# Designs tried in a protein design chat: VHH binders against Proteasome assembly chaperone 1 (psmG1). Part 13

Target 1, 272 residues: Proteasome assembly chaperone 1 (psmG1), of Dictyostelium discoideum (Social amoeba) (q54wb6)
Amino acid sequence: MFGFEIQPVRSRNWEIEEEEDQEVVSVEIPKPSISFVNDNYKLEFNNNNDTPFNIIVSTNGSPSIFVKGCFESNQFDEIADISYSDIKPLKTTNTNTVLNNKCTVYRHKIEKSMIFITVQYDLPSERCFGFTELVLNTFKNVSQVLVLDKILNTHYLSQNYTHPIPPFTRAIFNSLFKNDYSLTPLESSNIIENLSASFLTICQVKYIPACSILNLYESHLNIESVQSFTPIVKSIYPQLFNNSSLKQEDITSQFKLMINALNKRNDKGMYM
Short names: E, the ipSAE of ESMFold2; O, the ipSAE of OpenDDE; V2, 0.75 times the mean of E and O plus 0.25 times the DockQ between their complexes.

## First folded at step 4 (VHH)

Design f22 (from d04 with R98A Y99P K101W Y104Q P105Y L106F; framework vhh_7nfr_2; at its last look DockQ between E and O 0.45; V2 from the best seeds 0.00; counts 0 for: pae O 14.5 > 2)
Fold by ESMFold2-Fast, scan of step 4:
Structure f22 (fold): chain B 272 residues (1-272), chain A 119 residues (1-119)
Amino acid sequence: as target 1 above (272 residues)
Amino acid sequence: QVQLQESGGGLVQPGGSLRLSCAASGFTFSSYWMSWVRQAPGEGREWVSSINSGGGSTYYADSVKGRFTIARDNVKNTLYLLMDSLKSDDTAVYYCAAPIWSGQYFDYWGQGTQVTVSS
């Protein structure tokens, strides 16, 4: 048949020495999908606007508790969910939403250039780049990315092997991020290969300043671990805290409720 | 255990061409962005080029744009750097870099391959 392709596909025009140049059938790694909560948001973020976005990504645990306790319900517009076909949301009936196994995208109601992404599922390392590409393809004009992440104390190595008393934070940032915030750099003995690494890598390549804040944590979270993000985020984005209708007392209460719920889940067990 | 093995370096005259290869093992190569990083004598590490997991998006430092081409073969777990119109300033050890972070720049786990451009 005329028009039927019978030749190997050539995806590139460079010359390389290859023994095989045929298409191969491969099992694809599941790719993320973004679903906007309504068509108005879908249209808004599909159009090019001249205002660059600041993106805050928070991973499961203390980073998500911090973001949700400070801002959810009164300062966020929920705009989208990022999902995988093989990652199922958990049922939740409580005000506490930190145990939902979902990834939700929020925009700050007042600071509309601020985008928050709470990643509350454990993302396999092979999916981190696909996830990061989807985020940066969705929000095309990005001025900065801040990742709020964590490191388990049994995996942390200090430069002189004298461990600080938790809670404390460490920062890892690309060459484009200006540390005007007195952040303590992560000691070089530590290696990051997770969602923080994919954001730092792609942002470096795309000339986007990026920083990951790593909170040292133990198996049981305490309020001090969550609150360790407060002075850092206030230093980098003070505008996020100026117009809050929530009192600090109420924020602290939300942190305690979410921490208690997460610790009860982690301690759940049946001895037979 | 991530392992990266670079090859293809050598001595060439200005204006010449070289093709570097990096054999990768110990991780799901096809799922990761990969980079080339170089280090000239007495200098720090300089990012050269990156390619996304599927090979459809490529990125280059301004110093090499238009002269270098990054490519990958996910079936062979191999990363390539095709270098054309080589200049004396391109003289460096070239490293294949997985997206692993322990400092300001990409980490690498190979021995590197020496490229020397001189007349």
Scores: ipSAE 0.475, ipTM 0.774, lowest interface PAE 1.8, mean pLDDT 79
Fold by ESMFold2, look of step 5:
Structure f22 (fold): chain B 272 residues (1-272), chain A 119 residues (1-119)
Amino acid sequence: as target 1 above (272 residues)
Amino acid sequence: QVQLQESGGGLVQPGGSLRLSCAASGFTFSSYWMSWVRQAPGEGREWVSSINSGGGSTYYADSVKGRFTIARDNVKNTLYLLMDSLKSDDTAVYYCAAPIWSGQYFDYWGQGTQVTVSS
C-alpha cells in the first residue's frame, strides 16, 4: 500500500458529498540499531553521565567527505556503527573510503567530548526522526549538535536571484544556539528537511543547542563545496585543529580523491 | 506574530481517547514541520510526534506508536493529535511546537494543554 497514512475524509453538507478514503495498511519504518566495537565503550556510554558531548553529524556526500578528509584517521577511535537491517555495507579501499554505505561513530582521542557520526548511506525522510532519537538517547549530557548537511541548488530559494551567490553554505539553528561565528543564515523562504529537520526538532525539545550547516550543491561536486565547511567548523570547534599535523595540500588531495570517487559513481550509477 | 494555542485536553479514563488541536497563526503554517511534545510533572520533555510540511510523512516516539495519530490541516492552519488507548503514563502537559525559521532563531511553543488519565 502507500507509504503514508490516508485518513478517512468525510464532509456532510446538503450541497456536497465526498467519498471516504479506504483504510491504509500501516507501513513499518525500519529502525536503526547501534553496535559498539567493544564492551568497554558499551559500558562507558551506558554509565557515563558526567562528560558533556558535542556531536557532529555529517550526511552523505560533501559533509562526510569533509569530515573524513579533514581530520587524521589516527586522531579517532571508531566506537560504534549505526545500521539498518536493509542497508548493506560496502567494502572500501583507501581510494574510495567515502563509498562504504555505513554510518560510523567516532570519538576524538584527545578532545574526548567530541563525537563524530558520518552517515554515509542515504536516509529517507521517514527514517530521520528514528535515527535522531537513537543518537540522542545513546549519548548522555549532550551540550551541542552540529549537523553538516546539504541542500540541492535547484531547491534553494534566494531572495533576489535565480541562482545562489557566494558563499555556498548557509546555517539554520535553534533558539538555544548562539551565532557567535558570523554564520550566514538560510533565507526564510527555504524549507528544512531530513536529518537537519529531525535534529533541530528533537534538540529543541531536549534543550540542546543545535545548528545545521547546509552546503548548496549541484549533482556534480566540486572541491570548493567541500572546503566551505572548513572555516565554519574551525570557528565553532577550533580545538579540533590544534593537534593536527595535516598540511592543507594533504587535505586537498584527500578531498579530490573522494570527490572523484563520488562523481564517478554518480556518472555511472555503479560502485566498485 | 507567531501564535500556537493548544486545546482539547482533559480528564479521561484509561483506555479512553482524546483529540488535541493546535491553532497556528502569524507564519506560513504549510511551510513547516510541526511537532507534539509532552512533559509530565517532575520529568523532562518528551518528543511525541512530528509531521512534515505537506502532511505526507508522520513520525512517532516508540512510547506512542500505534496509539497516537498526528495530522494537519494546512487550510485551517491546525495541527492535531488523535490519542487512543490512553494510559496513566500519558498524563502530561502537551505542547505543539514549530521549528520556525525566523531569521536567527528557531523556537516557538504553545502554552500547553493538560491531559490526565486517571481511573
Scores: ipSAE 0.007, ipTM 0.399, lowest interface PAE 8.9, mean pLDDT 77
Fold by OpenDDE, look of step 5:
Formats: structure tokens, C-alpha cells, sequence
Structure f22 (fold): chain B 272 residues (1-272), chain A 119 residues (1-119)
């Protein structure tokens, strides 16, 4: 008898000499699509395959707030949206729906090689690889991928860890990424999931350096959680901050506004 | 020492099936994601499939989706790839990949097993 962790049922059929062909209903997961705001962008990315891009992907919550708060209004152009035709607002456990099921693609106005992708909802795990492939196939020549993500405290602690000590971020990266930034490694690799896992995996095979930065305090949305990304992103991409007309106080204020808005929505049982 | 040993490759006709195995040792197998990748002659390495530590989540490249099934036995420290409806384009060396955390991910690969689909 095969061990308890044999997955999926189809594997058992091979071992048991085809006793029961349980038709693994392969649920076809619809592929994501990218829609550019204009045809010029579409043409640019389809024809300019030799331009290297740096991609920062931010997941739902504090990572996306960080990106939006720092860059959205004055320093970036919105260039595209990534969507799924079949993804409608999903019902949550409390019978509420996700307010935003879209992700937005931005390009820095000055540093044209810098691409930001904000995922403002929890993308289902089964769709993460498709998402990653779409992104990497669209931009084709990618120098590096940075994923801004989170670790839920409940999940982190469930791995028999004590509460984390500073820094409040951990990093996990593929073999191609050079940790020249003294990033603190994640203690356990088995807890990484979804977009971080998909990007690291596919980037490894595509020979793209990739790193995921995981905030440890995402169970509670607070200013420290959002700000924890600043020193790391500054160290990796200082050019994003050197010419910024934005004052730190303004950025912080923007973070607070966004956090408050999100918390207000969450109190009503809604997700961004 | 981390060791990965692929097996199960061979020559099959189009439409045929194969089962690949990867025997893992030298690390806590059940704690890590595992992946299959393949490399055809003259081409780059291509991702095929991944499975999380517990086996509850599986992922596939579009080219193999619906035909291939990744599985694992954490008691036997073995990764599997069930390949059905094989096509000529599936001809490649298949590698088992283990992202062992030693400060970096995806550091270990096996020697590979040859899969040839030909009439």
C-alpha cells in the first residue's frame, strides 16, 4: 500500500495496474490575459524583445500598498491589466465578495525598464503558474524578478517557530539570484506558496534571477508592515528613490490613508 | 549529500504512456517542493511540473496539462511523473529538481532520464 501522501489518485492507478480509471477531471484553468491601455504599448512589448526589464510583483495587502503608495500617482504609467475571463468576485468564508479581482501593470516614467505589477486580490494557487508565465512571456527579456509578498503569522508559527525577531522580513531566492544585499533568509522553505513559489520556480528554469521578500506581520495590516519593504527595495533598486520628488512624510501619509481605507473595508467583511 | 536519481524513461510510440520516478535522498524530502523539467536537443530547459511539499497542490506547463500528472510519495522519498498521450514534442531528457534551502532555491538536479517519443 502506497504511503498516505501519494497524490493524486491517478498515481495510484498506475501502481495498482489500472484497477479503477478514475477520470481525473482535469479542470481546465482559464489562462490569464494581458490588456494594454493602448496599442503602442502592445507593439512595444511585442517587438522590443531585447530590452531588459526588472519586474517587481506585489501581492495583496501590504506589498501592494507599498508599491502604490510609493509610486502610483506620480512616478508610474499604467500600461496594462492582467485579468481572467472567468474570475468573478469570489465569495469569501464570510459570504462577502472580493472587491477587486484585477492586477495592474505599471511602468516607471523615467526608468522605463522597471515594471511593477500589483495584484490586489488573492490569486488562487492553481492559477499562479499561468500568471507567472504570462508575465514572463510578455516582457520576454527579464533581468530580475522581485516578488513582494507576505507570510501569514498563523502559517509561520504553525511551523514551530517563535515570533520573529527583527528584521520583519525574510527572503527566499533561486540559485541565480545574488544576495548582495544581506537579505535574511527564510528559515523554512516549505511554507512558500502561490506567486512567490511560481515565480521562483519558473524563473529558475528560465535562468532569471528571482527573489521573494516576505513580510512576517501581514496578519495585521499596519504601517510597519508596509514600511518594512522600503530599505530592501532601496538597496536593490536605489534608482527608484534617488530622484523621487516624494517626501518620506508624504509616502508615510499615503500608506496610512491606504491602510485605513483597507481596514475600513475589511471591517465590513470586504476584501480589496 | 543530496541525491536525485531519475528513472523510467524510454522509447515509446505517440499516444503511449510512461512513468518517471525520482528517488531522493540526503535531505528531508517531505519538506520541499519538487519539480520536473525537461530539455530537448538544442533547446533550453523547460519547466514541466511542480508539486508542493505535502502533495496537495500541483502545477503544470500548458504543454503538458491534462496529459501529465505529478505525484509524490513522502514515505518512499520518491517523485513521480505520469505521462499519458505522449507526443513527439515531449522527447527530451527529463530531470528531477529539488529546491533545497541552503540559502538559495533550486540547487539540485538529477542526471536525467531520456524520453523518446517516436513512431
Amino acid sequence: as target 1 above (272 residues)
Amino acid sequence: QVQLQESGGGLVQPGGSLRLSCAASGFTFSSYWMSWVRQAPGEGREWVSSINSGGGSTYYADSVKGRFTIARDNVKNTLYLLMDSLKSDDTAVYYCAAPIWSGQYFDYWGQGTQVTVSS
Scores: ipSAE 0.000, ipTM 0.215, lowest interface PAE 14.5, mean pLDDT 79
ESMFold2 (binder alone), look of step 5: mean pLDDT 82; pTM 0.827

Design f25 (from d04 with N52S G54S S57Y; framework vhh_7nfr_2)
Fold by ESMFold2-Fast, scan of step 4:
Structure f25 (fold): chain B 272 residues (1-272), chain A 119 residues (1-119)
Amino acid sequence: as target 1 above (272 residues)
Amino acid sequence: QVQLQESGGGLVQPGGSLRLSCAASGFTFSSYWMSWVRQAPGEGREWVSSISSSGGYTYYADSVKGRFTIARDNVKNTLYLLMDSLKSDDTAVYYCARYIKSGYPLDYWGQGTQVTVSS
């Protein structure tokens, strides 16, 4: 987390933050809690794990659609939920939908050191450090964290006065992450926030390599935004795709289904 | 050139209190988030606390929540850590760190200040 004044967009959170600095606030920031789906997982993850975990965290929108579409249907074991008392889950009729307003923790069925955390609720900035601390305290032996995130194109600052047409990706990583993957670094004029900032910061402190992949997008959710993660994740974790029995056509169909579900929810919400 | 100078460490009995200070220079202090990080002998680094540029948002590691308070004075360009109810496991070198927007989101510029909690 960094200074709001550096970004060229007006932020309502900036005004609230400055006012709160001058006021007495007695309310505690809500803390997350983790609930394992069974006691066997709870025991396994409460003990020190001799095998280091690789954690992939995906925020709502295109990052979560990418993860769920590629892996959820037949490659994930659901191990836990991360919840807040004031964030209400939504009931869905389809187990593959991105409409549940939940944070679910999965383990890959074959690559058991791979942990996926899909954050489908909007997490306020002030909760991101507590969320990150819970994750890293729960999965104590972590070799690397990859955050799949997004940034609105209007918040992006290019080194030139023109930039590539969205969607495209940028990477930002701590000093411990080795860019052996030809990732395009986020231009130095930009500031990261939220889960990307909290994971990069706390991982740097805990001596864990961490990288955030930022999908730069316009207001509309499209399949190209989702697909922009594919070559990057394949480059960093090729083992996730070597064991896949899923056809690319099936994955693309899952992406389209999830995009349509979100678009239909958003359209309905406009008039409610 | 960014400079962060920590001070205020020392030897204290369990249950005691200390106030750490970090004097910042070489950058616009009021524009940056600041953090405290510690490292105990033979241990890895542990994030302790962070504070937003305005001071409106503060965050604490669970191990120090309710005992430590992070604060800043943007006029004096100084970051503080007020430590109450100190425990032996709080023994560590404490570092002041700035979030940087280019390169790493967190960097260490100071020498640190030693806090020893023992009977």
Scores: ipSAE 0.011, ipTM 0.385, lowest interface PAE 9.3, mean pLDDT 77

Design f30 (from d04 with S35H S50T; framework vhh_7nfr_2; at its last look DockQ between E and O 0.01; V2 from the best seeds 0.00; counts 0 for: pae E 5.7 > 2, placed apart)
Fold by OpenDDE, look of step 5:
Structure f30 (fold): chain B 272 residues (1-272), chain A 119 residues (1-119)
Amino acid sequence: as target 1 above (272 residues)
Amino acid sequence: QVQLQESGGGLVQPGGSLRLSCAASGFTFSSYWMHWVRQAPGEGREWVSTINSGGGSTYYADSVKGRFTIARDNVKNTLYLLMDSLKSDDTAVYYCARYIKSGYPLDYWGQGTQVTVSS
């Protein structure tokens, strides 16, 4: 435990001009809300307190294409969305795509205990804990949480690590998660941020096993990085892959399309 | 009290366009999926379109797919329906609707707005 002794910055007698107590209007962090497609789902989750749920959270770093390509098509039902009242949807040139606030909750059609949550935007760090709490409170009996995320290779390497050797994934998990899957651990846990950090932390407190799978990427997401999730998820949840009629070729094609779209987005996103 | 008020309807020629609005009040608009439904004279209520809370997902009836666009502004508490390439068969009273979260499938509806497509 490297106790960073915060050395008391010697108060230089800067004549603290009494900056008028700018009433730090404690801008209350907006709370997220979950909205179900119908009330039946809400009732079901409220009544089924004894059914354990496995939750997979796909962040914007784990392209939603993974979930869509591997799981969403014909395997999952959309059951809810998570939204913020203060976040306006930004429409892309394609009139129907919201990129800045899309978060969809899916339920597996057969394995009803499997919940997928796709976050298709970068959720601000200040909102991550609220998001996590909402999810875990909604699904009252959570057996395990898996977060699919990314980490920049530059951030990874900045900690004096050698060039990442395949696999291009690293895992970080709380003390409750059993690594029975030969996941390569992340060497430095301090670089975890946002949803991964929030889920791991809150799950630890709530005694829920949680693991974050981090895809290492340099600047652009490539097909290999996205595909790196498949074997991991398959190892943890093999039941999700039993009926996948999707040909690998189709998945690859979809990945390519998505990667291209993401790359285009990143070019435009610099103006945000 | 939950209130929904539709506006923007009118008379339009075939091929024309209209923009409907629904002003919502009395509830947290951003927490609800919202819907457009329509009722033609002598016909039952027909589902037209649905939008999720965040606006990221939209759904359309086959009859209006490619012609209608549902949208929402959660800051303004307003639901929209952009109707393009209107047809005579689109003539109906259009209603904005929400589902009640209380477990009862009671839909709140506004008074509706008349859309008439006629040459």
Scores: ipSAE 0.199, ipTM 0.619, lowest interface PAE 2.3, mean pLDDT 79
Fold by ESMFold2, look of step 5:
Structure f30 (fold): chain B 272 residues (1-272), chain A 119 residues (1-119)
Amino acid sequence: as target 1 above (272 residues)
Amino acid sequence: QVQLQESGGGLVQPGGSLRLSCAASGFTFSSYWMHWVRQAPGEGREWVSTINSGGGSTYYADSVKGRFTIARDNVKNTLYLLMDSLKSDDTAVYYCARYIKSGYPLDYWGQGTQVTVSS
């Protein structure tokens, strides 16, 4: 414990600077805000609930396409929006809102313990911990978190250096999550980032079981990448699929519409 | 065997400073994200700060942002927390913790070091 006299106080990234007298100069990271669609929801989530919630967080791209296409909007109540002052919503002309640049919080109408958070903007890594804090401070009685996320295939490292044929999925979970499912673990050479990292970290601290499902994909999104979430989510939360009236052909068509919109926007986003 | 040992806690007056250390052994320290977590008596654990494996990215809970600084020395296998402008609400046992990965052992926590801020 007596390393303080020789402890380095100057760093390249991993050492601390000399002690300052009073206040530390800081760079402010933008903070998220939550806006409930009505006061009844605001009051409900400010009170202690004795009924625990399960939260599914879907990040931008294939994870949010899966949630929005696999579960019709008539199965959800929109309860809140999570926004940043510097991230502006976009209006869309179609019924699919995959490109709206918004984060919407839904509650399932039948499985009322299920909360869905569709994050349809890209969050820089420095904002992910603040976002996660907001969510877990808002929904105080959480029994489990599932993060549906993605990793670009070129960033993926196989443990034995063989290149699997994408698209495919991998899972990371904390020690509290009981893997009674056939989840394929992410190889230990890989680094998890962004919302998967922040949720797994803070959930571990808060004693909340958490699992992240990472879709490994190429930059031009195909339908198999979106569909790869279905068997995993069905095994973890089969109750979400038991009473659906939606036909598989309709789900596939909804996936294709949203995928086409995303791929067209990505193609036009490259400017010279 | 994985070991995390915190030190540097103590009794301080409000507005004072402390520097916590966490000595790590039994694993490749530079490959893991590291965290500080605290727990006040009779309360749940609170996440305080996180640093990535290389030390290039740091994250702080709102309750400590601007007052606390996390750092790591990957040569000495040591994690640090510099705490400035301490308040009575910072009174807790402080733990360092290693980030979890799929396919690795259970989460590892240190024994903790007591920080007491009394007016």
Scores: ipSAE 0.168, ipTM 0.613, lowest interface PAE 5.7, mean pLDDT 78
Fold by ESMFold2-Fast, scan of step 4:
Structure f30 (fold): chain B 272 residues (1-272), chain A 119 residues (1-119)
Amino acid sequence: as target 1 above (272 residues)
Amino acid sequence: QVQLQESGGGLVQPGGSLRLSCAASGFTFSSYWMHWVRQAPGEGREWVSTINSGGGSTYYADSVKGRFTIARDNVKNTLYLLMDSLKSDDTAVYYCARYIKSGYPLDYWGQGTQVTVSS
């Protein structure tokens, strides 16, 4: 057919020259790596499992304090670490269970289908999807993912002219998650980001039910923020609380100790 | 009525390029994160790429990083996927999706557009 097109011809030699002499200064996003604590765990989790895993992901702050305060005492086996080459662990505190700048993967000692991933570093938004891919490629047979997360209340958009005083919780979940737990859904105008967004997105694609519980909080961490997860996690996974060796008063004391340590560090960070 | 309509698929040889478009209507497009998802014949769904509501943050599956670019035009209510250095493994039906949702947990997918990479 008769016509005209603008088609500049690019030579193969010019392409080679461009690749050799021109370094495009693009920032490559660092990839996460998983390291198992022993070869037995590495072999076990590389095989298909008959029993699907339930994964609980807890982000930095109140979510990680909740998980560690409730379960870390003697109910967890450490199975792996997830690390980035440019994120360095903190070694200066005696309470290395709190604010260690690490991501540790635990399996519950009794409920062996329960996997906990405590993300205690500040993971940039650009890395959250790569992190999620690594987790879901590592644990191939997953029945459900629960993300424990937080959102600053100044980022929260209420559909009403008034809303509850922080801290309070909202849930956001993909189409596969059944809300049999009377969770209050996050108002539809709100945007979710970071690990909650990446897990909900990729789990939806992979046909995995997923739910993120968002603790809406003010600038300072308080006991109420941490305790906001208790009734929700008890409702979804009551079996996790049947074998607790700790009394509720002892758990509350652990929360207070961890909150104090984290707030003390944050105060120093603002000053120093 | 919410609608997503994909276009731009076709047959291309290995190393070729395609631009996929998704026209959105019936909702406030600029308020939603948008996604590209693909499905090869006989395989499960694979997440390809995500873009936030403002277009400033983009995310890619490891299999497509450095080759695909997701973009959006909030004035035209259109999502794009710019596909470069195509490989036979990229052969799939590509779907535009809006599916992270609270309070009403339903997927919303377009009808899909077929991409075939073969000699």
Scores: ipSAE 0.412, ipTM 0.751, lowest interface PAE 2.9, mean pLDDT 79
ESMFold2 (binder alone), look of step 5: mean pLDDT 83; pTM 0.842

Design f32 (from d04 with S31T S53T K101R S102T L106F; framework vhh_7nfr_2)
Fold by ESMFold2-Fast, scan of step 4:
Structure f32 (fold): chain B 272 residues (1-272), chain A 119 residues (1-119)
Amino acid sequence: as target 1 above (272 residues)
Amino acid sequence: QVQLQESGGGLVQPGGSLRLSCAASGFTFSTYWMSWVRQAPGEGREWVSSINTGGGSTYYADSVKGRFTIARDNVKNTLYLLMDSLKSDDTAVYYCARYIRTGYPFDYWGQGTQVTVSS
């Protein structure tokens, strides 16, 4: 091969992209950065730990409400934040952790091999692979990644004419993940995007088992959407629920508070 | 039967260019994200690039950004990797891969194509 310009064979999407390229200027995509809460954590996670980590990534909405409602109260140590220069945290109030517009990394206080990453900003699709690279380059020696995510019901394609009433869950996983948990696989006609796609892809390359649990939802968030994660996470990581506190009513109350706060935010945006 | 067949590898001098192709068959190519993965001698697998179902979104490892371009043709069921400004560190077997698992029991990748960058 000599110094030729190679013309790719065109698809319909290629034709659309080619037309758009005439009008578009290349813009650098902001990179994520990780900031540890203190230097002790920074030093700890820079060492090659013999103990592998399990990582749970929860996306914005019902996945993050589930994680924060179940575990944040007295079960998490905050270890780091993942930030972008152009994504600004919301001003914190003592009642609005679900509205913080932050990505926080937690370690479970008892199960210290368990790392939780709650992504409470709407991460643009073009940033998902860079985010995933940062996470997997930071936390070396990872045994498994579980992504808690969601998919809008209008994007779901069933194999049958029977369509389950939302909310319900589907699982998608790479070849290294063993479905010992009776998870219902996502039907083959469906497409996965964003953080679920980037984690499944890069984890497969790095020989890390990975699974994404997708909550199928309608436009309004309800408690049933959040609770849909409970039996699945209990099946995969039962050790997370073997604790001395046993306050199910408190967990349910936290879910309701966070849902109400998020729904109130979604009601803003009236044109004047 | 799912099949992925790579071609276009070879020996090239530093600073040279290559185009890799991957012919896909036995599945609905347009419904899957596609990726290029490489494995250098004595190293583990390294993710190189991914492209979404429609080809409108492309992603690159930091080591190849600005030098490699991933593209797809959904009519011809073909994935491409256009490699420019090749470096000795790019020497590897390059695999076309479908890693996003949607009800199929296996990851699918091809047999690979060898790229050697040497003076």
Scores: ipSAE 0.207, ipTM 0.665, lowest interface PAE 4.8, mean pLDDT 79

Design g01 (from a04 with R31S A33W A59Y T98R S100I L101K R102S W103G G104Y E105P F106L; framework vhh_7n9e_1)
Fold by ESMFold2-Fast, scan of step 4:
Structure g01 (fold): chain B 272 residues (1-272), chain A 119 residues (1-119)
Amino acid sequence: as target 1 above (272 residues)
Amino acid sequence: DVQLVESGGGLVQAGGSLRLSCAASGFTFSSYWMYWGRQAPGKGREWVSGINSGGGSTYYASSVKGRFTISRDNAKNTLYLQMNNLKPEDTALYYCARYIKSGYPLDYWGQGTQVTVSS
C-alpha cells in the first residue's frame, strides 16, 4: 500500500444538482521520502520482513528532546532521514541537533529491534497520514508503535472537573494495545490529531498495537515536561535503560541545553 | 451509546458506481474524524479513506485514490463514500468507524454494508 493522498474536497450539494458541475479545487501535497544513510541499511530493511520492530515516534518539542537527551549520545545509530522537498533543514551554529528541522530515524545500538523516529519539523495535519504510511511500509514487521506527543493545557478537556497541574501525561491507544503499565487514559471529551491520530488509526487497520503518550504542558517549554516521559518509557521498555552509562545529571544537562537552544531560536524568529 | 449504521451496498458490474452512507448517533458527530474500512472474504481489514471533523481534509488508500470520494454532512450526522469505476478487487464488507478517544477502541466498526463487484 503506497501513498495516502490529501486533497481539499469541496462539499457536494446533495440537494441542488446544478452545483455538481462546479470544478473541484485540488492542492498538491508534498510526498515524504526516506533516504538511508548508506546502501547497507537500505538493503537490510528492504529484505528483513521477519525482524520484529518496536517503533518510538517522537514529535517536535518535549518528545524529541526527551529521546535525544536520553539516548542520542552513545546509544543511537543514525540509519535514515525522512524529508519533504519543501521542508528545509536548518544549519546549526551549535553542536546540538534539536534545531535541525529534520526527521531522523535511529536504531538503538544494543536493542537492535528498537527504532526511534524523531520528527523535528512541524508536520502539517494534512501530511500525517502519508508520513505514517511511509514509516509502516518501510518497517513492515512491527510489534508495537509508541508515539510521544504533546498537548497544550488550554486545549485539554477534563471529564471529572479535576486534573493535575501541568506537566502530566495521558495515554490514548488502539484496541490491540494492552495497558499493562497503569497509564492514565486521555479523558473521553478530548480528540487526538496529527501524528498520534494517523499512527493509531493506520496501526489499528494493520493489526499493530499502538499507544500515544501525550504530555500536557503550559505554553512555555520546561524540563518537567521533558521528564514526564521518563517513568512511562521505563515502564514500557525497561530494557532501554539497562545499559545507560549516562548519569542522570548528564541527561538533565542535555535537556537544559536543548530547551535553551529551542527557546533562543523562537526568540530570534519573533524579532528578526 | 455510539451507533454507526452503514447502508448503500449492493451488487454492481465492474466499472459501475455505488454510494455508501453511514448514519451516526450517540455522540457529537461534527467533532470527530471519521473513517471507512473494508474486509474482503478471506482477507484482513484494510483502511480505505478518512475525513477530518470539518470535512476539509480527506485521505485515501492508494488502491482507491482517484476513484473514491469521502464526504460528510454534519447537519445530518452522516458520512458518505462515493465509489466510482469499481473493480472486482473492491468486493468487501465496508465499515465506517469513529476515531478513538480515551478508553475506547477504534474498532467501532458496525455490521457493515456488502459491496460485490462482478467481473
Scores: ipSAE 0.107, ipTM 0.544, lowest interface PAE 5.9, mean pLDDT 77

